# VHH binders against q01730, part 33

Target 1, 276 residues: q01730
Amino acid sequence: SKSLKKLVEESREKNQPEVDMSDRGISSMLDVNGLFSLAHITQLVLSHNKLTTVPPNVAELKNLEVLNFFNNQIEELPTQISSLQKLKHLNLGMNRLNTLPRGFGSSRLLEVLELTYNNLNEHSLPGNFFYLTTLRALYLSDNDFEILPPDIGKLTKLQILSLRDNDLISLPKEIGELTQLKELHIQGNRLTVLPPELGNLDLTGQKQVFKAENNPWVTPIADQFQLGVSHVFEYIRSETYKYLYGRHMQANPEPPKKNNDKSKKISRKPLAAKNK
Below, E stands for the ipSAE of ESMFold2; O stands for the ipSAE of OpenDDE; V2 stands for 0.75 times the mean of E and O plus 0.25 times the DockQ between their complexes.

## First folded at step 20 (VHH; framework vhh_8pnl_2)

Design j1 (at its last look DockQ between E and O 0.72; V2 from the best seeds 0.61)
Fold by ESMFold2, look of step 20:
Structure j1 (fold): chain B 276 residues (1-276), chain A 123 residues (1-123)
Amino acid sequence: as target 1 above (276 residues)
Amino acid sequence: QGQLVESGGGLVQPGGSLRLSCADAGDTFDLYAMAWYRQAPGKERELVARITYEGRTNYADSVKGRFTISRDNAKSTLYLQMNSLKPEDTAMYYCAATLFTEPWDLPSEYDYWGQGTRVTVSA
């Protein structure tokens, strides 16, 4: 029951670095008096609100390390968001983004980027996106990616990569350069084969997670999944598979049919259901 | 598939204290939102406390002021300090983790679970 005004005043008076304004029906950050004067705060949570944009004034919160916009209706971000040079965690999940602003990759310390439940595809990524080389977790689930750019291999500190429920038809060989990966989530795509270079990664141990169900895997791979994930990795490391993969890529087969009915995708539905 | 291992359960008198631990041997502990759930015999599993990856905490009304959730990312360990224990706190306590950065309260939102540790508060 604490008003937004009291939250701002309390943060100022007690020098509280963390401010939580979640689930307050906020339609514009500019309507929260004194918000942008809180230059000391390191964490701002605005999840479960009604935001459609983020004003350039967000750059005035220069000490932010955590910024959370989960479950809003944000359609665009200001270019000034990359001026938040201390930002480590940015949550933009469950919004309406179809593009990221120019210069987005200039966030020098970003470790966690949550973009799940948006309308992004590979053309939504600005040219410097893969300069985010400090990323440890990248969540792109429930978007519209058909291809993952080879530059993904530049994100060598990634420990978690989630691509669940996109429209991916392939993975680039450069995914094998992500030697720090502990979790890879590729379920619910249009994938038929795995690049052999994925076999360079250790994703079958007790500390690792590999989820790949609900893909139209070719029979040799599907058969290995029936035996277990460790069998899949042993198979894709084999010379037999490397040969077959090479022939598959040379043949350039038609990808499996895309699901054109997007109304049932969780990325289209949960915004309305979860915005209460 | 996270391997979460709870410890610290036991038998305690009403009004006593107990500290639960949940160790995650993986390298990504600090990237998870974490929670403690409990289940008494014949009852549904219920949220006790949760902590987001950025450290924001929430508690069930029945434990507010008595229990404290915390995390030590350097040791990959989640804690639950339980003070002023009551017989109704008797349950199996479970550690849970999720990749969701803004989790809801339902158990279905959590992907990784421990095997549980028993807490008994004898009257």
Scores: ipSAE 0.576, ipTM 0.811, lowest interface PAE 1.7, mean pLDDT 89
Fold by OpenDDE, look of step 20:
Structure j1 (fold): chain B 276 residues (1-276), chain A 123 residues (1-123)
Amino acid sequence: as target 1 above (276 residues)
Amino acid sequence: QGQLVESGGGLVQPGGSLRLSCADAGDTFDLYAMAWYRQAPGKERELVARITYEGRTNYADSVKGRFTISRDNAKSTLYLQMNSLKPEDTAMYYCAATLFTEPWDLPSEYDYWGQGTRVTVSA
């Protein structure tokens, strides 16, 4: 494999828009000499490294459209990441994020946001998170969400929403406002009921995906799942269900207990002490 | 589930070429990482090639320089151009997709599979 120096030099000399530095044992982006001088690049891949931070210098890469930090150890992002105005794809999957920086929602062109396998919850999101109205895909699987904020409905261009293996106790009614949603993954949560408004969406066709297994559904819903997803949606659209749902919500039942030992999550494992 | 449908398999002589296609019926093809797997009789399913949603490609050593994986997002189709085919390339070829933005190396990491198309390389 080419040295990091050579990759930087080649990119500069040949005006190569794509730089792939995956699996290079990089602990700091600052250690990559000349990286931040590559203002012409549109794609930077730093997946499978040992990054713990992203320096504010990332903002110098003004033309980035794709930024990939998959499978690192990043605990915090700089606010400057939101200054990347051309950024369309941001992959932060399999990191150690417990919060997103203030102003994160200022990205104007972001279409794909991968946040799978982090330590995020509803309090981790900045106030302007749901200003990311250009998002087509939002991956929040394997995090610690108990509540999905109602502002999710503001992401009207969402086609894929993945919430798999969180701690969700409910879905907001505003999910029914996601009219372009093609795929919804909510399996492995603590959901007992579905909001009737979900029935406003078409998720039962051959081109759509609705995954909702491994939830403690109430019996009426569970029975419909046995028949198929189409039956579920038919049922939640019914006046009968709306009535029952209302009563259920008024009763304010205790949420199911958390079943998943998330202590074994990679994102929660202690970082190997740098042998000084 | 967006059904993946492979096509393009057949009988070809050693040294010949085939182009496999995988059509995705879904509307979110461009958001998936894709892969080609193959399974020969009596052997385990093995990764042939993968392509990220970003267009980055990776190949098994056995097919490097001979096979090319590509995608047409407008057509929601994955391709595998196979050149310089060898008898050892004889297998059922499967298209696979994962919602994870990174391609995985294990079959269990893929969410969707096609039914496969058979490739036979024989004199």
Scores: ipSAE 0.565, ipTM 0.805, lowest interface PAE 1.2, mean pLDDT 92
ESMFold2 (binder alone), look of step 20: mean pLDDT 81; pTM 0.823

Design j2 (at its last look DockQ between E and O 0.68; V2 from the best seeds 0.60)
Fold by OpenDDE, look of step 20:
Structure j2 (fold): chain B 276 residues (1-276), chain A 123 residues (1-123)
Amino acid sequence: as target 1 above (276 residues)
Amino acid sequence: QGQLVESGGGLVQPGGSLRLSCADAGDTFDLYAMAWYRQAPGKERELVARITYEGRTNYADSVKGRFTISRDNAKSTLYLQMNSLKPEDTAMYYCAATLLTEPWDLPSEYDYWGQGTRVTVSA
């Protein structure tokens, strides 16, 4: 494999828009000499490294459209990441994020946001997160969300929403406002009921995906799942269900217990102390 | 993601070429990582090539330099150009898709599979 120096030089000399530095054992972006001088690049891949942070210098890469940090150890993002105005794809999957920086929602063109396998919850999101109205895909799987904020409904271009293996106890009614949603992944949560408003969406067709297994559904809903997803949606659209749902919500039942030992998550394991 | 449907398989002589296609009926094709797998009779399914949603490609060593994986997002179609085909390339070829932004090497990591198209390389 080419040295990092050579990759930087080649990109500069040949005006190559794509730089792939995946699996290079990089611990700091600042250690990559000349990286931030590559203002012409539109794609930077730094997946499978050992990054613990992203420096503010990332903002110097002003033409980035794709930025991939998959499978690192990133605990903190700089606010400057939101200054990347051309950024369309941001992959932060499999890191150690417990919060997103202030102003994160200021990205104007972001279409894909991968946040799978982090330590995020509803309090981790900045106030302007749901200003990311250009998002087509939002991956929040394997995090610690108990509540999905109602503002999710503001992401009107969302086609894929993945909430798999969180701790969700409910879905907001505003999910029914996602009229372009084609795929909803909510399996592996603590959901007992579905908001009737979900029935406003078409997620039962051959081109749609609705995954909702491994939830403690109430018996009436569980029975419909046995028949199929189409039956579930038919049921939640019914007046009978709306009535029952209302009563259920008024009763304010205790949420199901968390059954998943998330302490074993890689993102929560202590980083091996660098033997100094 | 909709049903994946492979096509383009057939009988070809050694040294010949085939182009496989995988049509995705879904509207979110461009958001998926895609791969080609193959399974020869009596053998395990093996990864042939993969392409990320970003367009990065990876190939098995056995097909490197001969096969090219590509995608047309406008057509929601995955392709595998196979050149310099060998008898050992004889297999059922499957396209696969995953919502994972990084392609994984294990079949179990893929969410969707086609039914396959048969490629036979024989003199």
Scores: ipSAE 0.541, ipTM 0.787, lowest interface PAE 1.2, mean pLDDT 92
Fold by ESMFold2, look of step 20:
Structure j2 (fold): chain B 276 residues (1-276), chain A 123 residues (1-123)
Amino acid sequence: as target 1 above (276 residues)
Amino acid sequence: QGQLVESGGGLVQPGGSLRLSCADAGDTFDLYAMAWYRQAPGKERELVARITYEGRTNYADSVKGRFTISRDNAKSTLYLQMNSLKPEDTAMYYCAATLLTEPWDLPSEYDYWGQGTRVTVSA
């Protein structure tokens, strides 16, 4: 609709649980009068706005199950975000996050976490991040990760993991603990080898997706990709590969040089380029 | 590598109704944004309707008010209820899915496609 005041009034008067304030030029949630009084709402969409921060008042929306901040300019989140204990879906994609607040992993029902197109790396994750054991989808694409912490293996309900277009130089063996994983996206990184434990996963079937292009794979792995993903998984399960992987790790080779210019990444562009 | 199967197409008279279904053979249906696209003879594939994983809908102007997109995550099924059908609605209808949480109208944003079901509205 056209008026933010009208949207708030209609939700209050009609007890509407879902509020969509996308593409309204909102620079601050505090400027939307009465927004935080809508304690009944279960869904709030603020996508495609001009937010640079999220006020602690977000915690007043205690019944939220869906909170969508996609395509804003958010630089930080309040620690109070984790008090939203009914939250199942949190979308923070296409923002300017460099860090997540302490205690972020305390949200007990979170199933989908979208963090694509931010400025996050492995040091951006708070100590309890991997307590988000209810996660079914984690989108970390287009960030600055160089490693994936071994604690990723604690997210045992994960069905989708997207790490596309980061700076990853390795995957931890604990990736093999994600036995419910159906989709793994690791294209556009600096990966040269795969941990043999990845072979424990079923990512080659008709219901699964494995995307790994645009990585500087060592020749034996690159050759298998030419034959198909199923051949890659056959190879990394082999005793031949386990031996070669062990030798590669013992050699501790220098990581491939970065070949991606991320200065033009959407999360690093001027304000006007991100608004719609 | 789409996992989507459409059904419910057929021949119908102007003013009639059809309900299309799209079954997802996988078990991640509720994590996708979904869409219906159509392609009429001699035309490019166009968006009919889309629905996000949290249930927000958007419709092409040509079908707004006549078509309803919905999803049943428990049955892993996407629906398109088509009312007040017109001859210009005649097309092959495709179900599509994407990992993008905020998809736009472009077919290139959808990686998973069904084979399509034909809808014919006789003049």
Scores: ipSAE 0.600, ipTM 0.810, lowest interface PAE 1.5, mean pLDDT 89
ESMFold2 (binder alone), look of step 20: mean pLDDT 81; pTM 0.823

Design j3 (at its last look DockQ between E and O 0.55; V2 from the best seeds 0.53)
Fold by OpenDDE, look of step 20:
Structure j3 (fold): chain B 276 residues (1-276), chain A 123 residues (1-123)
Amino acid sequence: as target 1 above (276 residues)
Amino acid sequence: QGQLVESGGGLVQPGGSLRLSCADAGDTFDLYAMAWYRQAPGKERELVARITYEGRTNYADSVKGRFTISRDNAKSTLYLQMNSLKPEDTAMYYCAATLWTEPYDLPSEYDYWGQGTRVTVSA
């Protein structure tokens, strides 16, 4: 494999828009000499490294459209990441994020946001997170969300929403406002009921995906799942269900217990002590 | 589930070429990482090639230089151009998709599979 120096030099000399530095054992972006001088690049891949942070210098890469940090050890992002105005794809999957920086929602063109396998919850999101109205895909699987904020409904261009293996106890009614949603992944949560407003969406066709297994559904819903997803949606659209749902919500039942031992998550494992 | 449908398989002589296609019926094709797998009789399913949603490609050593994986997002179609085919390339070829933005090398990591198209390389 080419040295990091050579990759930087080649990119500069040949005006190569894509730089792939995946699986190079990089612990700091600052250690990559000349990286931040590559203002012409549109794609930077740093997946499968040992990054613990992203320096504010990332903002110098003004033309980035794709930024990939998949499978690192990033615990914190700089606020400057939101200054990347051309950024369309941001992959932060399999890191150690417990919070997103202030102003994160200021990205104007972000279409795909991968946040799978982090330590995020509803409190981790900045106030302007749901200003990311250009998002087509949001992956929040394998995090610690108990509540999905109602502002999710503001992401009107969302086509894929993945919430798999969180701790969700409910879905907000505003999910029914996601009229472009083609795929909803909510399996592996603590959901007992579905908001009737979900029935406003078409997720039962051949081109749509609705995954909702491994939830403690109430019996009426569970029975419909046995028949198929189409039956579920038909049922939740019914006046009968709306009535029952209302009563259920008024009763304010205790949420199901958390069953998943998330302590074994990679993102929660102690970082190997830097052998000084 | 967006049904993946492979096509383009057939009988070809050694040294010949085939182009496989995988049509995705879904509207979110461009958000998936895609791969071609193959399974020969009596053998395990093996990765042939993969392509990320970003367009980055990776190939098995056995097919490097001979096979090309590509995608047309507008057509929601994955392709595998196979050149210089060898008898050992004889297999059922499967298209696979995953919502992960990073490529995976294990079949279990893929969410969707086609039914497969058969490729036979024989004199």
Scores: ipSAE 0.449, ipTM 0.762, lowest interface PAE 1.7, mean pLDDT 92
Fold by ESMFold2, look of step 20:
Structure j3 (fold): chain B 276 residues (1-276), chain A 123 residues (1-123)
Amino acid sequence: as target 1 above (276 residues)
Amino acid sequence: QGQLVESGGGLVQPGGSLRLSCADAGDTFDLYAMAWYRQAPGKERELVARITYEGRTNYADSVKGRFTISRDNAKSTLYLQMNSLKPEDTAMYYCAATLWTEPYDLPSEYDYWGQGTRVTVSA
């Protein structure tokens, strides 16, 4: 539209590094004339639009540090998204992604990756996904993960990991390699036991957050949660628990049934009016 | 992360100014979206202003043009500059933080809250 034209012109003429095209009814980035000529910009916000795809042209915005596609209808990303070598923050929350493109893990500076409210599972992640070793925050909440791949342990700079409201039946022992982790959110899954290696982490202090409610914990763990998170961590560090865990995993019990109560997740639709 | 401490409240005449601060002792301040809420006597908490972790701001209509939210990630501090204060701005002001990268206006979107600082605007 004409107002989008003025945003592009103003950015070009004034060398403005940040462009916000949120809530503009945009169905295709190719309809925004001159957008991809803005090679100087470091931040592009396209949240609360109607995008269904992202064109390969996004790679022309080579100085982007922040790219925000929150609350669109994106079904696919181009492989060229990983060519954005200065990208630090990528928001793809509330979209329709069921896979990430091959080579996605090639971004060398990515610190924050928001993938909340998509259709992702463990098979959606490309082979090099865990090369994103600069990540400080990874949001995978409200997806369809049943397992978390062991390679999660390669993300050693991770400070926040949110896996809320997936279908997780287990956590890999490699979670214990995330020694910088400050917040772990695993509530609303199908978890019955915790790997003892989680005890290697310092998640019980005032600066840390561990949220694990709404899981079908086995009684010994559930009892510790009633006493407090610090008791859970002391218990899973014990030799008694390590033995119990080993026996539990050897038995390979049938996972708890999925919750059949279809609850509607809150949609993150653009605000119609108010504080935008 | 969850230890938010507000300061800077006080008694001020109509038309005056105050600057509120909210300090976070945690290591992940720059990863949170932040907000100021207020609660007047007998009313529910309402949004005053919010700022995303990326720095984008939004304001309630009643304060737009008078209040400015800002953040200093190096000092792990959130600010609210309040100018042209009116008696209707009298309230307890709360700092709030969330992991949600695109929070809406509801208090339920915020995971962490401070204890509040009182602002009184009197004749």
Scores: ipSAE 0.587, ipTM 0.819, lowest interface PAE 1.6, mean pLDDT 88
ESMFold2 (binder alone), look of step 20: mean pLDDT 81; pTM 0.822

Design j4 (at its last look DockQ between E and O 0.76; V2 from the best seeds 0.60)
Fold by ESMFold2, look of step 20:
Parts: structure tokens; sequence; C-alpha cells
Structure j4 (fold): chain B 276 residues (1-276), chain A 123 residues (1-123)
């Protein structure tokens, strides 16, 4: 039951680097007096509040390594978010983002980016998004992606890529360039085939995770999934599959019909309904 | 994410201490949120403590001030230091892991579970 004023004062007076203001009903960061004067803090948690915007003043918190906006109602971010040059962990999950600001990819130390449960698609990504080459984990689950841009291959330090519950109709061959990948989550999409280049990755070992259920896989792939994930990877590495895939892509078939109703998704409800 | 294996349980007198460990054989331990859950006979599995991938901790009210969750990412190990143990702390203790960055209290938030280690505090 410590007030926001006391949290700010205690951090300032005791030089406390971590500030947690979660679940405080905050509608605007500007209403938290003295918040932006805490230039020493390395961690700010504002999860489970009622923020709809983030003011450009966030750039004044220049030493932040962790910034957490999980479960708010944020519809847009200021371009100044990318000036946080020490930021390693940015959590924007469960918000209402449909774009990321110009210059978003300018963060040079970002390791974890959480964007789960937003309204993002491939057109939402700014031109420099794939300059985030220090990323180890990228969470894009529960968005509206229909494709994953080929530039995903530039994120060579990724260990975890989660694309669960999007509308993906294909994966780019550049997915095979993610040689450090340990976990790939593609369940709940509209995928029918896998690029053979995915076979370049080792995702079948005891230390790896590959989740791909709830996709309309073509029969030859679906049969392998029934035998186990290791059989899927053996199959997509085969010359038989490479030929099948080449013919499939040349035929350019109509993608499976979209069958998910996302109208009840919390990120797409009006702010009044979400707050009720 | 690798297999989770708990250890350090045992029999202890009231007021005593135990330290539980949970080893993760995987390479991505530092990217997971971790938790300790416990289950006494006839009760539902309940959260004891959780720690996010960035190190934020939360505790059940019944253990605040007595238990400390911690993680050593270099050793891929989760810990629970249990002090001032009471008979009502008697339970099977489970290590759990999730990729969710903000997990809730329900066990359904966690996809990976250890086999458990028994803690008995003599009546």
Amino acid sequence: as target 1 above (276 residues)
Amino acid sequence: QGQLVESGGGLVQPGGSLRLSCADAGDTFDLYAMAWYRQAPGKERELVARITYEGRTNYADSVKGRFTISRDNAKSTLYLQMNSLKPEDTAMYYCAATLRTEPWDLPSEYDYWGQGTRVTVSA
C-alpha cells in the first residue's frame, strides 16, 4: 500500500535502481510526480496499469536496462523509446500497438523484445526493425502476421522465436540462417509447408523446442508430425521433399482460409470495454 | 528448455531450514520465468514464489519473509531458501518454467514441471 509518491522518494533518497509501479491504476506516466527525475534507475515496471500512451519523457530515464509495459492499453510509442541506449529487455505485451515508431531498431543492446498480444503485422515494422541484431528472444505471438519478412535472417543471435497464433501462410527460407535458434514456436497459424532450409537447424534435440501443431499441414508433412518432430526434420531435409516444396511454391496455391476469430482478443477490444 | 530436476527436500523440525534446488539441463534457462509450487495432500497445487527472466520476485503471503527464491543463470539452477519452517509448509514442492514473461498464479501458466521433492516439517 506504498504510494507512488513514496516509491519515487524512496528510490531517489536511497538510490534504489529498481522501481515497481505495477497494478496501480496509472493512466499517465506524467501524473507520477518526479518519475522522470529518477535518472539512476535501471529497471522500471509499469505492468498492469491503464496507460494508453508513453510520453517522450521516457528518454530521460537514460540508464534503463529493463522497461516493462505489459498489460496496458498502449496504442502507440514515441520515437524517443529508441534513445534508451542501455535497454536490454522491453516488454510491450498485451497492449494495442498496430505500429512501431520510426527508428525503433536503433536500440543497440536489446536482447529480449516482448510484443505478444498486440495488433501488429508485417507492415507494422519500421524499416530498421531488423537492425536489432543483439536480440536473443523475440515474442510476436498473438498478432496478425501473414508473412515473416526475409530480413528475419539478420537476427543471427536469436535463441527463441515465438510466432504462435498469428495468420502465417509461409515461413521465409531465411529462417534457416538462425543458427543459434533453440526454440521455434509456430503453432496456430495457416502454414501448409515448411521451407527446406528450416532443416539446416537442429530443433529436435533434448535441449531444443519445436512446436508446430494446429496448422493445416499438407498430408506428407502431417504424416511426419504423427511420427514425431524428428521425422519432420528428416523429411524436409530429403531430396523428395525439396522437390515437392519447389513444385508447391511454383504452383502458387491459394492459401488456406482464415479460420480464427480474433474479435474477442483483449488487445482489439475498445479501451472502455477493456477497462470495465 | 531442458528437463527440470528438484532436490534438497527432507524431514525437518519446526523452525528449521531447507534449501531446494532445481537444475535445468537446457541452454535457455536465463530466458525463462521460473516458479516454485507446492501441493499438500487434499489441496490444489499453489504458487509459493516466482521469479521472472529479468529477476523480479513475487511470493505467496504465507511465505513472505521466510522463503527466498533466487536463480543462478550461470549454473542454470533455481533455488528456494526456506527458513522458519512450519508444519503447514509440509508438501511436495515442484519447480516450474514458462516462456510467459508475466505469468499469473495458476499452474496452467507453466508448461514445464519437475517431478517434485518432498518437504516434511514434523508436527
Scores: ipSAE 0.695, ipTM 0.860, lowest interface PAE 1.2, mean pLDDT 90
Fold by OpenDDE, look of step 20:
Structure j4 (fold): chain B 276 residues (1-276), chain A 123 residues (1-123)
Amino acid sequence: as target 1 above (276 residues)
Amino acid sequence: QGQLVESGGGLVQPGGSLRLSCADAGDTFDLYAMAWYRQAPGKERELVARITYEGRTNYADSVKGRFTISRDNAKSTLYLQMNSLKPEDTAMYYCAATLRTEPWDLPSEYDYWGQGTRVTVSA
């Protein structure tokens, strides 16, 4: 494999827009000499490294369209990451994020945001997160969300929403405002009911995906799932269900218990003490 | 589930070429990482090639330099160009897709699978 130095040099000399530094044992981006001088690059892949932080210098890479930090140990992002105005794809999957930086929602062109396998919850999102109105795909699977904020409905261009293996106790009615949604993954949560407004979406066709297994559905909904997704949607669109849903919500039932020991998640494992 | 449909398999002589296609019926093809797997009789399913949503590719050592994975997002189609085919390449070839932005190496990590297309390399 080419040295990091050589990769940087080649990119500069040949004006190569794509730099792949995956699986190089990189602990700090600052250790990669000349990396931040590569202002011409549109794609940077740093997946499968040992990064714990992203320096503010990342903003110097102003032409980045794709930034991949998959499978690192990143605990914090700099605010400057939102300054990347051409960024379309940001992969932060399989890291140690417990919060997103202030102003994160300032990205203007972000289409795909991968946040799978982190330590995020509804309090981890900055106030302007849902200003990311260009998002087509949002991956929040394997996090710690108990509530999906109602502002999710503002992401009107969403085609894929993945919320698999969180701790969701409900879905907001505003999910029904996601008219472009083609795939919804909500399996492995603590959901007992679906908001009737979900019935406003078409997720039952051959081109659509609705995954909702491994939830403690109330019996009427569970019975429909046994028949198929189309039956579920037909049911939640019914006046009968709307009535039942209303009563259910008024009763304010106790949410199901968390059954998953998430302490074993990779994102929660202690970082190997840097042998000083 | 966006139905993945493979095509292009067939009988070919050693040293020959085939081009496999995988059509995705879904509207979100460009958001998936894709892969080709193959399974020979009596063998386990093995990764042949993978491609990320951004077009980054990886190949099994056994096919490196001979096979090329590519994608056309406008056509929602995944391709596998297979050159210099060998009898050892005889297998059922499957298209796979994952909702994850990174391609995974384990079959269980993929969300969608095609029905497969058979490739037979025989003299």
Scores: ipSAE 0.394, ipTM 0.718, lowest interface PAE 1.8, mean pLDDT 92
ESMFold2 (binder alone), look of step 20: mean pLDDT 82; pTM 0.831

